# VHH binders against Coatomer subunit epsilon (cope): the designs that were tried, part 1

Every score and structure here is a prediction.

Target 1, 300 residues: Coatomer subunit epsilon (cope), of Dictyostelium discoideum (Social amoeba) (q55fu2)
Amino acid sequence: MSDDILFESKNYFYLGNYQSTINEINKKSRQIIEKSLKAESDYFLYRCYIAQGNYDLVLQETKNNRGSGEDPTIAGLQLLASYLSKPDENREGTLITITQWISDGVVKFNYHLQVIIATIYFNEQLYDEALQILNNCDHIEGLSMLIQIFLKIDRLDLAQKAYDTMKKIIDPDATPALLSLAWINIYNGEEKLKSALSSFEEMAERYGPTPLLLNGQAVCAIGMKRFEKAESLLLESIEKNPKNSDTLANLINCYINMKKPNEIIQRFINQLKTLSPKHDWTSAVNEAEALFEVSKSRFN
Structure headers, positions and changes below count from the first letter of each chain, unless a header shows other numbers; antibody chains aren't numbered by Kabat.
F, E and O stand for the ipSAE by ESMFold2-Fast, ESMFold2 and OpenDDE, each averaged over both directions (binder to target, target to binder). V2 = 0.75 x the mean of E and O + 0.25 x the DockQ between their complexes.
[cut] marks letters that were taken out.
Atom coordinates printed by the task and the answers are left out, and those that the model quotes come from them; centres of patches stay.

## First folded at step 4 (VHH)

Design a1 (from z8a with S30R; framework vhh_7z1x_3)
Fold by ESMFold2-Fast, scan of step 4:
Structure a1 (fold): chain B 300 residues (1-300), chain A 121 residues (1-121)
Amino acid sequence: as target 1 above (300 residues)
Amino acid sequence: QVQLVETGGGLVQPGGSLRLSCTASGFRFRSYAMNWVRQAPGKGLEWLSGISGSGGSTSYADSVKGRFTISRDNAKNTLYLQMNSLQPDDTAVYFCARSPDYFPSGYYDYWGQGTQVTVSS
């Protein structure tokens, strides 16, 4: 049993249950202050608000921080909130700021800032830059991001090495390890795909179904040619968060595999375009097409 | 089986240009960082340039920066080195090399046979 006051809050956070994370932090607010964990809990609290689209709240609550020279983690959260509020408008300024922070050396030993910067790079599809920031990291959230990026660039061997590093730090039954293994297992043959689905289902049962876990289940179902199951999961995910681009991309992939009429597929493509910058839309469509090709060849 | 095959070497006059190609097979080319490394007669290996799997990130040794350009065509499984303003000191065997890591690290797990570049008048 962990003595970490933030243990359950972190579990909810890693699985994408942001409201439960906020509720647990608020429930334990007095203990958090007594244990001098306010900075750590504020990081997770603000990350949850950002994940929920409440960018203005984060900017208002942190307005007294005058940049990376005062609190670099808070400066990173401000940058992330500002960037996500208007990605197309703020892209150039955000990338310039990140380059300056790297040059100033504020990033090198701040793992929260590394994760924030890598998240921005990931959203810009700057995977090389994200990997460079996370290079040789030994922190759990950074290792989780490395695994996701390695899977994105088709480096299962490097994802496996990052997971092996994670297992040296945490128990294999811990939430980040279970989630990481489930994602890796999607790419590791038919039997592993079934194991991944079961793992996502069990995590959803314990911590509540989230768009992240529903997407995981749906990708497994698509790989197993269970398209009706995938559709059901993805429609539930849309109901929980209609702005989730991954859900829309997976639904498009599902409908392509189901040979739905082009009119239906194009409707969801147009919806994805409305929610994401053009480059994010192009990436999501390319991923859906690539996954469709994998699905066509994997079991034939 | 992993194979890397270089072509495009030859004799060229000082100030001239050459384009080297490296054709890859036996692995998912787009997923691996690639490098150019050379060895001049009687000298050790010199790393020249690296490129990420996507082609979005490149790096160059000071000796070739501004003169050489690394690029890749992932659809053709081919790595390129465009060599401009060639100098006699560029005379070497040029090798294509794969990085086992996601970024060029100076460590290579597979090499091509090499292609000879001679810069002389």
Scores: ipSAE 0.435, ipTM 0.778, lowest interface PAE 3.0, mean pLDDT 87

Design a10 (from z8a with S57R; framework vhh_7z1x_3)
Fold by ESMFold2-Fast, scan of step 4:
Structure a10 (fold): chain B 300 residues (1-300), chain A 121 residues (1-121)
Amino acid sequence: as target 1 above (300 residues)
Amino acid sequence: QVQLVETGGGLVQPGGSLRLSCTASGFRFSSYAMNWVRQAPGKGLEWLSGISGSGGRTSYADSVKGRFTISRDNAKNTLYLQMNSLQPDDTAVYFCARSPDYFPSGYYDYWGQGTQVTVSS
């Protein structure tokens, strides 16, 4: 229980409701300035614009920051926006810049920059580098990301250990803890899969459905072999964000299992290829959604 | 059941080379850091080299750095140690060992039976 002015904004952000996060920040802009929270608020605001694919807005609004020597968090957001706008073109330069920042020591005490860098590394499947950056982290976003990376590399035991650390610094009923437990429960399978589904459904009822929560429910439904329910949830997710790569990957998996005509499956595969390797890592949860697809993906 | 089986040991002359292999079963090999550890006659265990689950990060003891190379083939569930410029002091039983963490650590939860390497003329 906190009187944090940004509590509701952060909550929407963790749930993948980027527009509500932006709206809440704008509604409380005066109080944010009065409480000297503008830097923290701007981090979440710009992360939302990036999550929505609005890279040019972030670059335009931050153009006066000339690098990590001025504002390292803003420099990280600029790097993330540039990287995600053209991942193949900007990969080499981005990785060189990150290596330089680590060498310069600007990353060590900036947890927002750590999350940004780990997000880029994860998108590049550089898991060793991502885990090294997040090593011994004690902040909510970093711990959430550690849990997702450990689930991605099939280390449930390490994901559980990170979740246990999270419970020491946050209420287990808080949104990041509920999301982390739901994804851990998915990977445990069996009866825990039903618990994960209930958790995603309760969060969607309380805060409204988001692509992240709909994908979570759909992954549970796929695991339970309820493919028609999964399809319904994934189609709703597409209506909210037609460019969500995790939704498309899960839908392809669903249709393969339903033995849909190859022509239909190929249309969605082609759509996903035009969006790949675009991953929205503002919430680490979206990568875990694709884990059920990984073993059946035609891209691997 | 977790199993680690080393092969490739034998008798080699000073200056020669050997490649050790460790075949893993019973767990997701790519998810775990792996290590090579040796025990020379009448001496304690000496950690030689470690490799992360992905193979992206490696580390070496000073005694073998530049002479030994650790690698892994996650598709084949196999860990390797390429040993070059072997010296009589390299004579030992060589073990592969699994780290419980993703990165190589000082704690090992599973070990192989070992393979004997003898460097003698």
Scores: ipSAE 0.525, ipTM 0.813, lowest interface PAE 2.2, mean pLDDT 87

Design a12 (from z8a with S57K; framework vhh_7z1x_3)
Fold by ESMFold2-Fast, scan of step 4:
Structure a12 (fold): chain B 300 residues (1-300), chain A 121 residues (1-121)
Amino acid sequence: as target 1 above (300 residues)
Amino acid sequence: QVQLVETGGGLVQPGGSLRLSCTASGFRFSSYAMNWVRQAPGKGLEWLSGISGSGGKTSYADSVKGRFTISRDNAKNTLYLQMNSLQPDDTAVYFCARSPDYFPSGYYDYWGQGTQVTVSS
């Protein structure tokens, strides 16, 4: 790992610290000479810009790539940026393009493109499609996505199996392994929640607090019934990214448990619906609304 | 405790149709692949059809492809098998079976008790 110029940049990226990822890559730009290393560097830079909502920058910088026949990874990044900039408008065209790329065979041996496509499918709650693209993957981002999807569909056993595969290719102390284990420990609950919280806190101290790590800490705090602590963490996460759907969903859950006024809870529900107007993509909002109705009837 | 209960079997004439149902309880139904498997008199188990957790992916044995349709209603925790153009050799006990994976696999961890389908004139 000492010869990987992008090692530290990737650690920041995996933990959601996109600005530090950009800063580290730029700091090492004079060492990024080899074509494959430059291509990998560009992939992480463009993924960071997309994560920060800077879709236009990615589309402008890549405008000379006119399709998957030139550079399929760049084509995938263009598709992701376009899709996320206007999800409702671009959804149908995006899914048609992905289907064509799969049929053309450009996806099978490009793990970056697999991750990009799986990300789009995950956002659309097309879990069958996402799992099919990631089937038998042996790369860090793909395995991390498999673990998240399996946890999302309540398959802790399959998440554990994917984590065991991850341990065969990276050290258990590497950031993607630590992050994956922390999320698995949350789903195991009980005493494992304390281990998960400690892991998220240690990662935040080392790599900086990010919405991803703050949400991880907050979910642990909620599980431990430390709602004031969870609120503090989630409000810090909102300051870093006010459009993070996970933060809003967790804050709604926190406020329901704290017995906050209906007016406050409904305000955040409306905000989350504005970010995710499609009914299926608002499954967390629908669950929160159901929990809110139960809470409201209890305290009526 | 995981429980699978099949209904809808019975006697039907050649060329007829039947719809089998399997009601699931004791697990998150939408998270598991489900299958239909049959056993004809004096023969081994034959896998017929599988469906992914979401219902987005289906697969069929060549013997039933084009005649049988698998589907699921995750809100009702129910698996279905629509059987059309039934033939005397479709006579068997039909079992609902759960895959341990999200996609249909070559092995099963839980089974229903089975429902008898008899195709005879």
Scores: ipSAE 0.444, ipTM 0.778, lowest interface PAE 2.7, mean pLDDT 87

Design a13 (from z8a with S59Y; framework vhh_7z1x_3)
Fold by ESMFold2-Fast, scan of step 4:
Formats: structure tokens, C-alpha cells, sequence
Structure a13 (fold): chain B 300 residues (1-300), chain A 121 residues (1-121)
């Protein structure tokens, strides 16, 4: 639709530029008066804080969300922040809470809560559960997540169908569509890698280089056997966010192909294990095959 | 090229148990839902059970619920059907079949050759 006050904020958010998202929302704060618009604005603000690792801020700002007036979306954001702050400690309780919310019927018509729950399931590698929550979704974030999950499980055909659904809802030139096509083109193989790289480079030029976009460029470079270029892009990404697990996984893949010393490779493997113990790469680090990563920052 | 090969069929007495296996090749096994379907002599195809690509979701026809268990070992590209409390009317050719969708569906794109299960004294 036209006249979406959050239009530019959402563009930054979809491309992983969380600080620009926050800045844009704050600039338009005087226009964010209506209850529904304020709720949507708060959703994106809290998602940005979570993506930046500022879990305590979200928990403190939302501490009064309880009782008969509890907002399910805010409860979901609290759960996500708590879960990501200490995944190993909070895993069991988080999954029990999600199961209860599904049973209570609070999830079915709340697409923001669906995205939050699917993000937790994806992080736990519970892909069946994530896909079930997002089944037949018609919202942009959910379709973006479906595409990423289908690519992750090597179902390019299903990713393409989700992208075709997205194209009926938004223009092909909109940022979620451009980003989705770029990732699909990576998985279509070598003939499309140059197109994907150009797309990521253009998005980075217009909206700023983010870990998400730098990882996209690096994956293309790895696929094209341009390991020195990939290393440069990934080192820039780690400077922006040293805790980005996708960047670490891609650096490990890059360094193995470059035949770097085992000491440096093992250091990054240990770092990745600390940040994401369930990551596929930490379970299968002895394989030398190129790993095309889908960015976890799309699900933050 | 996609291939599905069933093994483990044979003759078993009523009340007995049997485990069927289906070895898959030519595709990324863990990315596709798999199914067990049977055909009794002179009858049509009957869907029995389905399993998601990860193995995290399982589904059963009412006729076998509680007696049969579907499972998969994605590292071995193998699908299993554990059949307990077998009855004479379980006699059929048993096929493994791949779903084109992520979750089990009534449409199948590849089939095995089938393995005969006979429940008789």
C-alpha cells in the first residue's frame, strides 16, 4: 500500500540495517500516533534491539506486559530476547511456552508472533515446526523466512513458489523481493552468481553495507572461487558485527578453501560453537564442501 | 536419477512383526517427505504412513495407527516401516514413495518396485 509511514524503515530492516531502521522510526515519531501504527513501530524497534544483541533493553522496556492486558506480540518479543540471551539455559522453557501459545490459539492470526516463533524454531533447527507455523502465509516477513528455510533444506523449487507468491503481493523491485531473488539466484548455480553478486552490491550501495549484504556478496565470491575477495568482505562484516554466526561460518569455509593454518580455522570453529552450537557447520566441520549460508540475521 | 528400493518383505504369522526398509539414491533424501503405500491383491493403493524430511513429523492412516511406526535414517538414506501385530488383511505389496511437497501428501512423484508381505499361518 501507499503512504506507509514505516516504508523506508522496513526497507532498512529487511536489508539488516538496524541502526538506520531505528533512526528512521525516531525521525517519524511525531507521525506515529495511531495505536496500530505505534504497535507496528514498537515491533520493528524491538526486533532491531534484539538483532543488535540489546536483549536487556527489550526486557526492561516491556516489563509491564503481563496479566489480562498482555500483548501477545510483545510477549513473543520478550520470549525471543530471553531465548537469544541464553539459548542453552532457556531452550526447554521457551519451547514449552510456544507449544502452550499454539494450543491457546493466540498464534493463528498474529503474523508477527508467527515470525518470532519461526525464528526460534529455525535457530533450534526445528524446520518442520517453523514451516508448519508459516504454512500458507501471505505476509512479507513470513514469505522471506519460507524462502530461506526452503533454501536451507535444499528445496529450490519450493523457494521459487514462495517467491512467486511474494511477487503477487509486492513489486519485484521492492527490497524483500530483490533480496529473495538474489538468494534464489545463488542456489540456481554458477550462471546466476554474477547476477546475485551485482544485486547485493547495488543494495549495499543504496542502503549501506550490512553483515547480511556483505555475507551475500561473500557467498557469491566463494561460489566463483574468488576467495581473497570473499575474505575481504567477511572481514568487513566481522568488524560491523563480530558475533554474526553466518560471517564466522563463511570465513571458516573461505579459510579451508584457502588452505589456512589449522590454528586459525579451529579458533573460528570454537567461536562459532560458542555463538551457535546447533549450526550445521559445527556438527560437520570435517567436510571440505563449500557451504552456502543463508543469513540468520534475516530472522532476527 | 532417483531410485527407491524396498527390502524386508516376506512371510510372517498373524500377530508377528516385520520391518521394511527403503534405500533411496539420486536426490537429497533429507529434503523430501517419504511415504509407505500398500496394494492388497485385487485392491487399490492404500496410503499407510508419511514422514517429513527431517523425521520430526509422522502421519498414519487409521488402519495402521498404533501398530505401524515410520522412521528414517537420513545419514543412511533409508526409510523404515516397523510393522507389529500383523493380521492376514495386512497381506499386500508394500511400496515406498516420495512426496514432491515438504510434508507428506496424496501425490507421489517416485515409487519403489515394491516388496511382498504375506501374513499367513
Amino acid sequence: as target 1 above (300 residues)
Amino acid sequence: QVQLVETGGGLVQPGGSLRLSCTASGFRFSSYAMNWVRQAPGKGLEWLSGISGSGGSTYYADSVKGRFTISRDNAKNTLYLQMNSLQPDDTAVYFCARSPDYFPSGYYDYWGQGTQVTVSS
Scores: ipSAE 0.512, ipTM 0.798, lowest interface PAE 2.0, mean pLDDT 87

Design a14 (from a13 with S57R; framework vhh_7z1x_3)
Fold by ESMFold2-Fast, scan of step 4:
Order: C-alpha cells, then structure tokens, then sequence
Structure a14 (fold): chain B 300 residues (1-300), chain A 121 residues (1-121)
C-alpha cells in the first residue's frame, strides 16, 4: 500500500501519454528528493523528451555525463537521442558504441540500458541482437519489449511465455500487463480481437487517448473488418501526432481495404517512407498481410 | 504438420567434405532456431551446431568448430551443414532438430528421420 511517487507518471508513460508523464513528474518535483528516485524520474523524463522528438534537450541536459563518473543509463539515453535524431548518419557509430558497452559488461545488470539498446536494435531490424540483450530479463519494461519483439517475429508462444513471467512480477491489471495482453490477443486473431479492443478502450478512458492506444484500437477494428471505425480512430491519432509512422501505416492499410483512390494511398505511402525509411510499408500495401501492425511509437 | 527431412549423407574418405540439407515444412521456418545433432552407433546424442531464426547467430560444439559451418536459407525453408575435414569419429546418423526457442536451447521439439554419414578409408 505504500505510495510510489512515480506510479501515475509510469502509467501515462507505458501507455504513450508523454506530455502527461512530464506534467506529473513536474507536479511532484518537490517530493523527488532521493538520488535513486531522481535518477528514475530523469530516466522517464528523458524518454518522454526523446519520444516527443526533443533530442537536443536531452543532449543539452546530459552534456556533463562522461568520464569515470558516467551514468550508463544516461549514456544510453544520449545514444538513443543521437541515433533517433539522424539514424542513417549515426547508425554505424551507435552500433560500435553498443558493442563496446556489451564487451565492458555495463549492460548485463542495467535493465534500462537493456531496453534502450533493444529499442535501437529493433529499429534496425536486428532482432537476434535485441533478443540476446533481453534474454533472461525480469524487468517490466524489458519484458514488454521482449513480448513486442516476439510478436514482430511471429512467435506468439514465446510472447505468451514472457507475459506469463510478467504476471509473476506485476498485477494483471497494471498498465504494462494490460497493454501486453491486448497485443497478444490481437495476434491470437479474431476470437480475441473484441477483448483486445475493449482493453485499449478502457486504458484510453483512464489515461487519455494516445497514438499508441488509438493505433491498438484501430488494428483491432481492421481485424474485425470495421474500416470506418478504424479510420475515425486513426484520424484522431493523426491529430495528436501527425508524425506517428504506425498511424500512417495503419491508415494506408485501412484505405486500401476501403478502396480509396490510389492518389490518396500513394500520398500516405510517400509520407511514411520519408518519416520512417526502415518501416516496412509493404505490409500496409499488401492486403493479405496488412491486418496487424505492432505500435512502434512506444519504442521511439 | 511439422516435417524435417535430411539429405546429403553418404560415404566419404577421411579429410573429405559433405554438405547436409534439411528441408522444413509445416511451420514458420524463419521464426525458429534449428540445430544439427548426431548419434554415433551405440552412443548418445551429440549437439553439433545451432542457428538462430534469422541466421544472424551461429553456435558450434568444440568438436566441430572450424570444420563445420551451419547456415540457413529461410526463403527455401532449408537448413545446411557444410562438413569439412571429416574424421572417422564423425561417422554417425545426422539429424536436424528444431528448438522451441528463437535461439538454440539444448532441447528439441521436432526431429528429422536422420541421414547416415560414414567416414572410412
């Protein structure tokens, strides 16, 4: 029953409501005094800035993190911000740095750093590397990432196993568990799509509709052949974040199934390619494959 | 139904080479780790090599490191074992085996029927 000062901030964060996470942390800033709590607060704050595309702020605020007193988690956040600011330019240097950190042993006992590295590997489609970093992970965010990777590589059984591990650590009604089960239910197909949709709707009601939750609802609607509902949800998602690649991919899939004019579809395909060169837009174009899309916004 | 079928075994002289193939069907081949395991007459199973689902990571038993190369062609649902510098002690039935995990895990849920490799002078 003890109050976790960051409890509400973490719930907003896990569901992709980055601005509410920042607002909650700032609201409770006077209570965030202990060094360990401040470090955890800074981790979530910087992850939110990165998710919002504010890479320069993270790099400026952390510029003194280097040398023998370097915080490995902050170094990881710096690397993530640098990588995401210019992925094509910074790819080689980023992967070299990660390899050095693994060799130095700093990654093995740092779950936040493991999640950061796995996020970079996932964006590079280096799934073997991501899974190795998260192997034997017992941290909630790491388990959440592991579930997403298993779903991406079409291993529903391993995603279920990781979810079962997560349930031993947290309440099944906690936001990471609800989110993970909803995505697993999507991959289980039509029988469980209605349950997944209801779960995303309930989370959006409690913590506000986010691109992550709206995309989850839209994917369920697409799987249920409810394309008008999916369109409505995806347009709401665009209003909240016009640069969300998952929303664009799902909208393309929706419009193909609605038989919208090729001019409209091609416009969104070109926009998606510009925003996310690594995104597999073929899944959005191929009607047979384009029923399910894992939200990638939570990893950016 | 999961099926694994090995081919490419035969008789070879010491120092010779063989390439084994394993064709897979009935599952998403690229999502599962695959292994080569052998059994010499009257002996237990010996794991030789494993490969991750993507083929990005390979693992070898010390007895075959530098001599054998595991690879996979996920588009063809085929696993390979290139065996070089063969020794009489390499004489065994060679099985391809699927790991239930994405990485080689030391246990197997499906096996092929095996292919005989005989190394003799």
Amino acid sequence: as target 1 above (300 residues)
Amino acid sequence: QVQLVETGGGLVQPGGSLRLSCTASGFRFSSYAMNWVRQAPGKGLEWLSGISGSGGRTYYADSVKGRFTISRDNAKNTLYLQMNSLQPDDTAVYFCARSPDYFPSGYYDYWGQGTQVTVSS
Scores: ipSAE 0.390, ipTM 0.759, lowest interface PAE 3.2, mean pLDDT 86

Design a2 (from z8a with S30Y; framework vhh_7z1x_3)
Fold by ESMFold2-Fast, scan of step 4:
Structure a2 (fold): chain B 300 residues (1-300), chain A 121 residues (1-121)
Amino acid sequence: as target 1 above (300 residues)
Amino acid sequence: QVQLVETGGGLVQPGGSLRLSCTASGFRFYSYAMNWVRQAPGKGLEWLSGISGSGGSTSYADSVKGRFTISRDNAKNTLYLQMNSLQPDDTAVYFCARSPDYFPSGYYDYWGQGTQVTVSS
């Protein structure tokens, strides 16, 4: 049952608190002796380093892995780190490698590799490809990604089905289930927005205010037309990660609704364009606007 | 209310071409997989082609592969079937059908009324 040494580390990870994840894994290092537990620990540790932008550390620590033939999960982490370090330069090679791995059959029974590949596809806005990799998945991270993709393509019913599948695997009060339901509730709008906000607030109090949780709270606040609250949350998010494109997009949307001077709005638009040249300010603003419009339309 | 309306059927000679259209209303068209299915006189339903919500993924039955092309215009809520090199065996009622999933599946939740295609000299 409850003797999962990584239980608390995984909770921090799912909610975007990467430093606390690393700290908890390190705190319990004396208990991480079994080979399978060490492999799982390394997976989460390397995912955290990648999320923090420390790609070089992951590549150096894994340099002895000579590809998917030795450890396909480590090969996937190397590919993700390499891709994110130089996405424009490595994009085509990364997608070719993924296609080859799928053809070789190394992806079909490795759920960590499926999550890594789906993450790359999602970052490229290749939603068809991401959904194909995650098709019929029954693992927590994959189901969480399916829910996010279904919400993004405006299929609340499919997101709900994925959430129902998740509830058969974990308790409804587990962090991935709480997070997934909160996002689903945003898309439902109306009375469900209050429930979503409360859920994000509770998770932030328990596991720390992460950009992910602050953005969730801010989207709820925008949907409720509480723009000053949304601004406060988004500015806190920027302090934690100034390079978070979702935070910048939500802040731009908030400032437009508050009728802030064009000079201020343009400054943040230019910052967003610099951080996301491929998924430029238009793409990110459209995503924030779509979330806001879904919340707004549910009120009517 | 979900509605699917097919147009573009008619009489065509062997070797000819037709373009079928299906206009969708009552749902967010871009979010659903769409299919073309036909029924020849006295025969069962035959799935011909499917397309994902974005249009990024397409699939075809072997009987029409290379001759028919499925496409969609999500801005116009319209599904298309371009039919080339038509044969007498292509004579059937052609239906536009929605999949409940994002990708084409063996299940359909809404159908149009169908449009007759007759390939004869």
Scores: ipSAE 0.531, ipTM 0.811, lowest interface PAE 2.0, mean pLDDT 87

Design a4 (from z8a with S31T; framework vhh_7z1x_3)
Fold by ESMFold2-Fast, scan of step 4:
Structure a4 (fold): chain B 300 residues (1-300), chain A 121 residues (1-121)
Amino acid sequence: as target 1 above (300 residues)
Amino acid sequence: QVQLVETGGGLVQPGGSLRLSCTASGFRFSTYAMNWVRQAPGKGLEWLSGISGSGGSTSYADSVKGRFTISRDNAKNTLYLQMNSLQPDDTAVYFCARSPDYFPSGYYDYWGQGTQVTVSS
């Protein structure tokens, strides 16, 4: 029972089920008449296409928007699509453009643009910049990202504070709140891992298994020393998206714990380095590299 | 468990320079905002400067802007305050203080013992 036409579409989106998000929006297309609702539905559609790697589609569909002066949200989506299509080539220009937009004041009251910019900063490991952009953001997506950043930098206390803010805006049983609590519970220690796993499993049963949810389940399983379960979940995630750097990082961690041959571990490390040289799971990569160096030494 | 230890205080002539250091232990230094706060004789606490966890963001009180520089070395768990163009009214006990947030805030949850800086001819 929701009066938000995009309610179910947003639930699929927050859980990483981009195809179901697109299908649900299309199913509701006859009800998406209001200009603001149409703009919000377009935002989620383009975010889904970007998440699926269909960057050229987004750029082609939005080519008539010539910059932030016309539609700053569409300009942000164009920038994100361009950046992700060739991050190494487009990095410098992308960061210059963002700095200009911030200076011009186009970002201050546009929550979608704030999320897009914070996503780019996060991918570049520019956490100060990402957190500054998300400061004072009351948007659900912004708060979800804020929680993820705080967990990434091992600030569970700040993640909990952001989650408490989220609970004032949405029901605790809403998808973003359930997802945020599951991730927080992973960091709260061993006894909470079982409840986190159950939460990820229930979300996957209701909204379909996605790389996001499979990775969540796998991280729980690794924490519980259930490495065979973690491996099967991660291999399923690879089948859905072979370019997901989180899946590769988690699989490397899993294989190290399973004491797989160093040759197999090194293969996945090389794959991860190619797909995401700046991936924050470098601790797992460095650990495997250390094991590789030790294997070259005499043990006697 | 959390400890902050300041060093580098002392007597300096007006117009001189001094560098304060604060070594941190018992927490992940790189993920917490750090501050320098001073207390002049007979005065209240005055916030001088703050730095974010990564060191990417800095801020300064108007009284020290352009004269003092805050920095950090996260590999060494050390916070610094470079003080230039020192004036007699900079005479105070200087405290290293941790913010509970990632960015500098008006809240401090841990302080060092303080280090005395005296600016006198």
Scores: ipSAE 0.512, ipTM 0.811, lowest interface PAE 2.4, mean pLDDT 87

Design a5 (from z8a with S31D; framework vhh_7z1x_3)
Fold by ESMFold2-Fast, scan of step 4:
Structure a5 (fold): chain B 300 residues (1-300), chain A 121 residues (1-121)
Amino acid sequence: as target 1 above (300 residues)
Amino acid sequence: QVQLVETGGGLVQPGGSLRLSCTASGFRFSDYAMNWVRQAPGKGLEWLSGISGSGGSTSYADSVKGRFTISRDNAKNTLYLQMNSLQPDDTAVYFCARSPDYFPSGYYDYWGQGTQVTVSS
């Protein structure tokens, strides 16, 4: 139909460049007039604020929404912000709310809400529940999550099928497809690691180096036993977000392989434990561990 | 066995330039991040700049951004600090220090003896 006004904003978002996403949406605010476009814009804007840890802003801006009966997507964003602000305190209530929404049929035809719920389940390491919510998903973000979950539970075959479904609805050269293929290639053996690294590097060049893309490059470098390169990438990632648990986990993996002093390794382990080892939504810790296990078992 | 030795300090006029060097021995230099830290008379330690083991990543304190450049030569086990547009407030003892990262980590396991930089007319 018409050109997607949010096209570049979505590309920044998919690659973890949340500030550029916000900046692009704000730059085009005068063009975001139509109700459905405004709702989609608000979804991505609030997701960015949540990704940046600005939970209170989202809760304040959406305070007039009185639950799933009014705007179920906004209700989901409120739940996600509340959950992530105090995960241990809010866990039980969050899971009860999700179960109620599923029972009431609120979730079935709302792909944004499905993605939000799957994110919460993933943070709780409830992978089967997350897969059930995303079952037969044909939405880009949902398919991206399916691929990440399948890789996490060591189902490369199902990750490849989800990627094949994604290719039917989006160009293989589109940002979500490139990102998904790069992660699949990491799990598909050492021979694909070089192409995965090149893909992450090209995306970083075009859309800016983000913790997500730097971690992707670092995992590839670790798999190729380029530990010096991996360290450089991970230190750059820490500079961008010192609280990123994936970066700390990958750096620990890198330093163990480099045989760094135990004192240094233990310092980063203690930092990771403090930051929230249980709530690793991006899976980079488990992906780095899986890649290390593959490298040890297949190439040793 | 681990040793860090700074050289290149001295007296410089305001607006002048100076290059500091730090020679490392007793460990695999490229495995560690390196930092420059200074101490002005009667003041505490101030972190200035850090560089990753590979040299691929650098960071700077706001007080020296655009004036100082950190670099390293891993083949020579040497760390450098190029100091331009020096000001009287840059007068301090300058130390190189080894750390687990190039950020101001608050943890440095080995320090050089320091080299005096004096900026005065």
Scores: ipSAE 0.000, ipTM 0.080, lowest interface PAE 25.1, mean pLDDT 82

Design a6 (from z8a with S31N; framework vhh_7z1x_3)
Fold by ESMFold2-Fast, scan of step 4:
Structure a6 (fold): chain B 300 residues (1-300), chain A 121 residues (1-121)
Amino acid sequence: as target 1 above (300 residues)
Amino acid sequence: QVQLVETGGGLVQPGGSLRLSCTASGFRFSNYAMNWVRQAPGKGLEWLSGISGSGGSTSYADSVKGRFTISRDNAKNTLYLQMNSLQPDDTAVYFCARSPDYFPSGYYDYWGQGTQVTVSS
């Protein structure tokens, strides 16, 4: 029932096309009658507004419906919006609130809240905490997050295991499964890089190019040493979202390999440093270099 | 070639302290959970403590909680067990063991050779 009505909306969402997600939900608004379906719809709408940087909209909408502890998912969305609007200012309070919610048992049976909390932990590089929240998760979005975290910490074997669990829940041709396999394939080798690129291109053609899908294509291109193609994809990604840290890191990596003037490289390093103050300039450069080395090993 | 090598075992009096070390090689140490497991004379294997790949999460068996501290130095590929307030019942062969998972699990894929700890007056 909820999956049938929100099926296309979820596909757009999983691939990072937030505006199309909003448009699709609004198109089906007359069919979204039941309380549980309305709650699911609101979750995805608010997640999209947050992803677009419209934090004030989410905070204002949730403030009007403020019942202390009545809707933990809405409270989680409000916390995420507040945290992302001013990460350095709100970090300590956010982490204290999360610890309290875990202690109160409000998180254990709420998959959306688990994903929200894991997102905050991941942004803080608290990988142990993120993985603990998602431990034994059988929800699609939670499994997708587990795969991304495992790939980030270079545990391809655990990412593969989580993907195998995902295949027991959804069709391998469903968008979360296609996206997860494409990212796993980037880390599996040269032959699979070509497959991953084709998969990202097909998803972009069907659901529109997004920073997520453009970065996927660019990482494949870098692995194949097609730096001019990677640059083109990354510049398109910047146009869509200039605050995407993955795009900036990949572009820095690309420009270093292309032997671009230091002035150009430094401009993007400064932008990345501004967006990720927890990662100093050295850490940002090392991250970009690590991505390049992985891409090199996958290609040759 | 995965290798785990324990050092630091020995004879200690009740109430004393001892620090065990385990040096890892042949894999990316920071990506794997590590454990301390012991085997006392005439008993089976007893899990004591585990630590996640980053060192951010630790767990302890009730028998050692508050007395033993697990830690790791990922730059040195070394796992530690600080043992305080040692009791005669802590006498055992101590093994470091790698979990295939990111968090400590009941399954271990690689083990050290073990180091003997004897707590005796």
Scores: ipSAE 0.115, ipTM 0.599, lowest interface PAE 5.5, mean pLDDT 85

